# VHH binders against c4kar8: the designs that were tried, part 9

Target 1, 263 residues: c4kar8
Amino acid sequence: MAELSTPSPASPAPLDGGRGDELEKFTLRGARQILQLLQDLITHRGLITAHTGGGHSFMTAVLKVDEERGRVVLDPSPDPQANRRALAAPRLTCVTQLDGIRIQFPLVGLGEGQDKGRPALFAPLPAEMLRLQRREFYRLQVPLAHELSCLLKAEDLARKPVEVSARVIDIGAGGVAVVVPTGAAEFVIGGTLPACRLALPDGEPIELDLEVRNLNRQTQRNGTEQLRVGLRFAALPRAADTRIQRYIFKTERALNAKARGGL

## First folded at step 9 (VHH)

Design s2
Fold by OpenDDE, fold request of step 16:
Structure s2 (fold): chain B 263 residues (1-263), chain A 125 residues (1-125)
Amino acid sequence: as target 1 above (263 residues)
Amino acid sequence: EVQLVESGGGLVQPGGSLRLSCAASGFTFSEYDMAWYRQAPGKGRELVAGIDSGGYTSYADSVKGRFTISRDNAKNTLYLQMNSLRPEDTAVYYCAAQKSFEGVTYYRPSEYDYWGQGTLVTVSS
C-alpha cells in the first residue's frame, strides 16, 4: 500500500535566484521609503493577502504605522484559525497592489495587539518591500461589480472532468487569480487546464489554456473558506491579449477617475 | 525615576478573592497603556489583562469573567480584582506600562517600557 505522499503545497517559489539583480532594482530598503509606502497602503485602504505558508492565506490591511516603535499594525482575520496560523508562522509574505503595481513584503515576529478595543496584529516594520513596476507582474484587482469569471476545465479527486465557474479576483497580462469553493476541483501546481473560458465584459468569452501556478486557501471576512488559484496564460492568442489589455486599461482609468472624485 | 510598585499579593484559598494594586510614579500615567502579566514557576510570562489609555480592556481567556482590570489616573494606580481564584492562578503578578500609540496596545512583554518587581499570588488550600 504505497502511501501517496500528498505533495506539500509548494511554498510560493522563492523568486528565482537568477533574477536577484533585477529584483534588487525594485526592492525598497530605505526606512523612509518603506514608511511612505506603508502609509500609502493605509491611505488607499489596500487589501493585502498575507500568506502564512502551507498554502494558507488571509486578507488583511495595514491599519497603522508606529514609526517611533518601528511597528506595523494589521487587521486580523475574522477566522481565529487563520490568526493562529499567522502568529505561528515564522514569516508572513504580504502581497498587495497599489496603483497597479504589485507590492510584496515579508513580516516577521507577528504579535497580538489591540486597536481601540478591537483585536489587531502587529509586526516590526519590514526590512524590505518589493515594488514590481513591470507590466508583466501588474495585476488589476477586478471590481466585484464587473463579475469577471473563468470557466475552468479541471478534474475532481476521482480524476473526472469537472467544470468550475470561478470568480476572477485579479487579472494581468500574464494571467488571472480566481477563487473557487473548496473542494470544487483538484488543482495541481504546474498542471495545465485546457480550453478554459475567460469572460470579459466586452464580448464573447476567450478560450485559453491555463497553467496552475499557485494555490492558497483563503478565509473570507464572512468566515467562508475559498481556494485562490493563480493561473498563468499558457497560450494566449494575440487578439485575446489585446482584449485583456484593453479591459485592464479601461478599468484602471475608471477606477482612477472614481478615486479622483470624478465619478 | 520611573517606578511601578505592585501590592496586594498573598496566600488565598481556592475560590477566594484578591485585589492587586500597582502604584506608578515618574511618568505621565494617563499616557500609558497598562497591563498585568503573570509568571508561574517554570512557565513564561503571560498576559493576564490590559487596559489602554482610553479605558479599553482585554483579558486572557483563562481569567475572563473572573478578573477585572481598572485604572485610576488621578491616583496613578492600576488595579486587578481577582475573583474565584484557582490554583493555576498561582504566579508572580507584574504591572507593566507601555506608551500609548493612537489607541494601539502591543501584547508582547518586550513592547512594554516599564515593569514592576511583581507581587506573589499563591492559591492553595
Scores: ipSAE 0.853, ipTM 0.942, lowest interface PAE 0.4, mean pLDDT 90
Fold by ESMFold2, fold request of step 16:
Structure s2 (fold): chain B 263 residues (1-263), chain A 125 residues (1-125)
Amino acid sequence: as target 1 above (263 residues)
Amino acid sequence: EVQLVESGGGLVQPGGSLRLSCAASGFTFSEYDMAWYRQAPGKGRELVAGIDSGGYTSYADSVKGRFTISRDNAKNTLYLQMNSLRPEDTAVYYCAAQKSFEGVTYYRPSEYDYWGQGTLVTVSS
């Protein structure tokens, strides 16, 4: 039994740089496209989290875009220390959402200015902006009761084939994360696991080639060590994509219905 | 040919006053935000005061209440009235111009389109 707690929500985190090739198709680089997206943020009054590094961030907004000079004008923090950190940072990573679309862009060369007598920050226009629809970045946390699994065809330390049935802990359009006992197989970031099988409830398992993207050691509440393996779909047939999206949608709706008290 | 020509610098006792002028030519003065910057020996250029095309003024904390920036659009001239001068005000003072955009001024020296050659102000007994 514990007292109720309402912890503050965490600031949105920037997307991991290790996904660079995967994200290129969602990256805007045209000057006109970038200007239009920044104007959309102004029009919809999009609130932006600006990350300065070291776990620090502050809230801001795009106030104006100076098309002729090529500058964006930003709202400063009311906290002077946050502004000093921002001005000292070699790069800001700005993250926001607009109508369910995640937007991320870097700013370099931040400076101080004024806007009709009020303090302001500014920077050159970003050279690129990342734009992702929700399905492209969303990861469903798989309910424990679903016991969703993925059969991994991997190798042990002696390069001998092993099959590991791994529990899927999250799933999205681009991949899954699974957990395996420490030592069940050897995984190398960048390595490919051919002919793995993802078991969804609605038919035969999907055969997929998976690429290892990240590895994290975890200690469970009971002290058990396990390895979290982040896996990217190397190729995703259209039918498989449809089944995955259907699972995500149905599961999310069921979880939301429980949150509404089963109305 | 764009020109910004400063004048009015010199040697002055602490507590004294100077009035700097910057005569501008070669651009439409009323369309530019104007500023005074200064550079003391061994230091970078720093903003002293700014006045935008709409007449809004800003001042560095170190000069607030002692210095007054103004402009005369009819004469294409920027002014800085410097009162209660201190030895710490010793620097070369530069006039700078930045094309106006919707009431926004960018206070980084690289953002200014035009600079004068500077006028030396020395505050010493």
Scores: ipSAE 0.737, ipTM 0.884, lowest interface PAE 0.5, mean pLDDT 87
Fold by OpenDDE, look of step 9:
Structure s2 (fold): chain B 263 residues (1-263), chain A 125 residues (1-125)
Amino acid sequence: as target 1 above (263 residues)
Amino acid sequence: EVQLVESGGGLVQPGGSLRLSCAASGFTFSEYDMAWYRQAPGKGRELVAGIDSGGYTSYADSVKGRFTISRDNAKNTLYLQMNSLRPEDTAVYYCAAQKSFEGVTYYRPSEYDYWGQGTLVTVSS
């Protein structure tokens, strides 16, 4: 009687791969982006919860960023025990919010320092920062057939002005998401792109200023890497706003009619 | 050439006093945070005292109240007054310099730009 070895149920592939890929879309790794985000945290005096492991955490803030040495300076805990735990921890997990967006980043190699005679903590700059943006505004997915584009006036790594033609993938009252080739330009979250041109199907391009709000690297099925850039309309003229709203409304109506079998 | 040259080390009895000096050359001394580190036999290098470019001082708990760090920018010299010396203070004492950054000093040996050769302090009866 040959004992039919029941095939051990295939351990479900760790769901970690798909969630990891999704998180990668929200992970900043660019040195300039990281520096800018840390500076934003300083400017806004954002409180940070620093987790030291074992269920322990303390409140801190970024005090300074030393770009030359590649260091971030943190406010120590008023609790000496918390500081000892932090210094002993192999990794500090920092969690904060800026403008309703959750930010998470690791710090490794925490050390003691001083800031103008006050105790401080420091670490090397984080290699990555996770930024989870909540969609605050409804955005219309732009039909591919509309071929909406935005001419972006940006800078390259050398801070040389470059113009990048970007495909608009979604549009709302507050901004657009565009796709650009990787390496076409350097974008910094919170940075302004002046005098850009949004092309709508109904007339001449709209000149507008755009603020970079989100960056997401995407790998296409063909293996090509693209950068999705979320852009906010900065100081949108009323006439431009009207045109954008009209486009959105018209497109939504058309899409709904098609969905109902009318076209 | 950048140089930090320590002096003033020697043999002293417990309870005695020494004054260490570090002569700096080859860089703008006033723009650097300075520190004394020490290394006892078989131990790691540890911070003794620091003084930043603004004159703020920091001390290890083991030397607090006994040691005083000071600097003379006109003479490009760092000092460590050591009082009430103990056998556990026996070590090679090193002068270190770190370029100042907005009043921030990093108390990690790897963060210092320049180091002296050290001077031996021996506290023994």
Scores: ipSAE 0.849, ipTM 0.936, lowest interface PAE 0.4, mean pLDDT 90
Fold by ESMFold2, fold request of step 16:
Structure s2 (fold): chain B 263 residues (1-263), chain A 125 residues (1-125)
Amino acid sequence: as target 1 above (263 residues)
Amino acid sequence: EVQLVESGGGLVQPGGSLRLSCAASGFTFSEYDMAWYRQAPGKGRELVAGIDSGGYTSYADSVKGRFTISRDNAKNTLYLQMNSLRPEDTAVYYCAAQKSFEGVTYYRPSEYDYWGQGTLVTVSS
């Protein structure tokens, strides 16, 4: 059978810790909701990647949920080394998908057991489960040929208005990441940039308000400095959201067609 | 009131045999997964053998082929036949009970609902 001790090329990776604030609204914490979601994974025979740290993972599945004792029962790996790593890990990060919905949850306190004569692993029920529609976490890497840009209405160091045309490097349902020359404007994390204009290939630019979420200074190989600015959409109209989703879908389909064409 | 009472411990020479018994009362014995754990001085409790309500048995690697766990649901009694005893088998042996859930047993000691007071087994020349 297929190797279960390493990630598959298409396996879901855990979402990083720098997105915790953005993900809280998609986090389930109710015991009833958690039990139902785990039961759904059992019913649909969901395959789970359990990450043990250090780049190691193994494939598992939820076999049973013991509601009275508050335990989840899991398949062990056929690889004894993977099981030893899992039992030694302070926590597992479990990742899976169910009908296009991404599910991520931690398990702590992993132990050994048996299920009808077969080895099993178990843990207390997770205290939280992340449940995301694909559109809520996916970020398209924008092809350079598309030359997507966003006109930022920002301020300089003297707090005077300045307009900066920034190249969009990735785009998702919740925002964009752009690059600008260092010093082109002053950006403050948490600051709002009103009335910016996002230029998509089809149609007129979208007027939208952006919130600065992160800043990262980058030095290019040629010595030039750029600033990567992570921007969140504020109060996005439905029509704008639809246009952004259509762009992402169309671009992704085109990129997949190139890959399948044997380039 | 639940009681698990171990008996049959004692001093035995290496290579000898002992049979431990655990008399259970105060609960429906057939609805519980049963186990023997042992604790050597200065060490934690470790699983020796388990037998679930459906009769599936499991053994620690260190005792496979030498120890046999069994249960008699009519007598509410758990047994451990210990053969070919070694000095490293010296420990206090505990009977433990865990309410059965759909054929699942959780082997971590904190998962057991009831424990006996233990019976000492000493294997020494």
Scores: ipSAE 0.763, ipTM 0.902, lowest interface PAE 0.5, mean pLDDT 87

Design s2
Fold by ESMFold2, look of step 9:
Structure s2 (fold): chain B 263 residues (1-263), chain A 125 residues (1-125)
Amino acid sequence: as target 1 above (263 residues)
Amino acid sequence: EVQLVESGGGLVQPGGSLRLSCAASGFTFSEYDMAWYRQAPGKGRELVAGIDSGGYTSYADSVKGRFTISRDNAKNTLYLQMNSLRPEDTAVYYCAAQKSFEGVTYYRPSEYDYWGQGTLVTVSS
């Protein structure tokens, strides 16, 4: 059973660089781009969640960027335990959002310093930064009433072809998450499911190639066991992308309208 | 050639005092953040006290209230006044210099541009 981090839908999770190979096209690696983005965080006083591992994190901010030495200066936590965890961590994963853009970057080699008499943390400039628009990371929680489904062309334990109709529980620009009964098929992380069919309410089902990205076992309150399967769109024609984005926009707008109807 | 030359170390009884000096040459002293580090046998170098180019000071918890760092930019000299000395203060004391960046000092030994040769302080009866 794959025990990848599964954060709440309202709180974006840090992305593991090795698990996020599909995010390479959103990865900044140019020194000038990185410096400018860090400067934007300073200018807008962006609050950053710094993840130290083991489910621990603290709030920080970029105070200064030292281009000559290649260092970024960070605000320490008022909690001494958080600072100790950060200094002991082999890697700090920083996550923030500025004007609807998600920004994520790793820091390694964190150390202690001072800034005009006040305690500070520092690290070498990150070698890379992710910069994602909401579209590239947002996942809509699909209402149960929509009964959105995806026909998966998978394999059983004996490697025989099997078709599984799976309920879609969330959908975004880059993929879907579905639930299936345990044992309905054998799924492996990194595996490809060709020619699956996504059924949206409008029009004909969309034929998609899907890649398995994560697996999570789930026990329902009624005792029924199911498997949550995270699936990436392997290739997405422009017309299919447009239909998916239209569904997301329309559904999000309808859900927002219901929320404005009061408590 | 850049040089940092420490002096004032020696043997002293517990409760005694010493004043360390570090004479600097070969760079613009006022543009550097200065620090004293110490290294006891079998241990890494640890920060004792720092003073940046603007005069802000920082002290290790173990020396607060007992040690005072100061600098004289006209004489290119860094000082450490060490009072109420304890056996655990026994170490080689090093002067270190780091080019200032907008009031920021990085307190990791690898971040310092220049180091002195060290002066031994022994606190024993």
Scores: ipSAE 0.750, ipTM 0.902, lowest interface PAE 0.5, mean pLDDT 88
Fold by OpenDDE, fold request of step 16:
Structure s2 (fold): chain B 263 residues (1-263), chain A 125 residues (1-125)
Amino acid sequence: as target 1 above (263 residues)
Amino acid sequence: EVQLVESGGGLVQPGGSLRLSCAASGFTFSEYDMAWYRQAPGKGRELVAGIDSGGYTSYADSVKGRFTISRDNAKNTLYLQMNSLRPEDTAVYYCAAQKSFEGVTYYRPSEYDYWGQGTLVTVSS
């Protein structure tokens, strides 16, 4: 019986810089804050996935912080090749979780060192650290059976107001991804769609403002082209936020129950 | 004034031995990690050996088993015993000092606080 090695929980992929504007509010740049967060990682022995690019990564940990020199000391990989890649990489993207909070930070200028006779890596302190609560970056894949929709108030190519009913494919605390027919409306990244209506299964539609964050053209298996639109909640009333969170939580529980064979 | 003064360099035949010394002054020697670097003609400066304030040593792969770094804190002196010298060991050898930090040593030239003027080692038949 080949022990099905439970796929090691896929090390969370680095959040793509394309979401830079949205992540700015979660980015720490204060020297003291950065030092404190690194110290917390040391204290909690936080395991860090260090991405070196090209799909390569290795596990590391922060061993020490040299505040005086402005250096962070890392545990090297047991794989010499991984260390070579890390040292050759122009940038290391470190990703970890601490108490349900995703932490991501870049390191540049990696070098070799020694810690009490053991090989170590070091780098200058990160200039910034991203700190995200799970709810802020998690996206629930919406079950098809739920038929979530969002009425988008957009403009066509002629800048004429149009309403487009879009299927919601994923939802999180910060926004939704929807699919629309190609040509249904003109979307501009950074543009605001005011007074849209998100339909949840549990009640009246939620009126909200949406900001276009990304656009992706997708071809379906049937050859039909669709536009995937990533939308941020630009203005969300507290009551609406609560409803969205409740829906996500309820749906996640149901999905997990099904996965466990309970339904 | 901080000074690192290297000595012991010279001409030696392949297979020969030399002992380099670095006399330190102007700082608390025992609180510093010390290293030997070398720079061959037309090449960059490379780490040869390091010894931290705790006595832990490190060596470049090219010199492992041949070179021995040591320190005498009472004499404020760093040593490099070089045995089985090879032509490729020909270089100017530099003594470097880095303030110790909790047993961490950074093996980057820019991380060292003080440098000597160097001593030339020539290995030639």
Scores: ipSAE 0.850, ipTM 0.942, lowest interface PAE 0.4, mean pLDDT 91

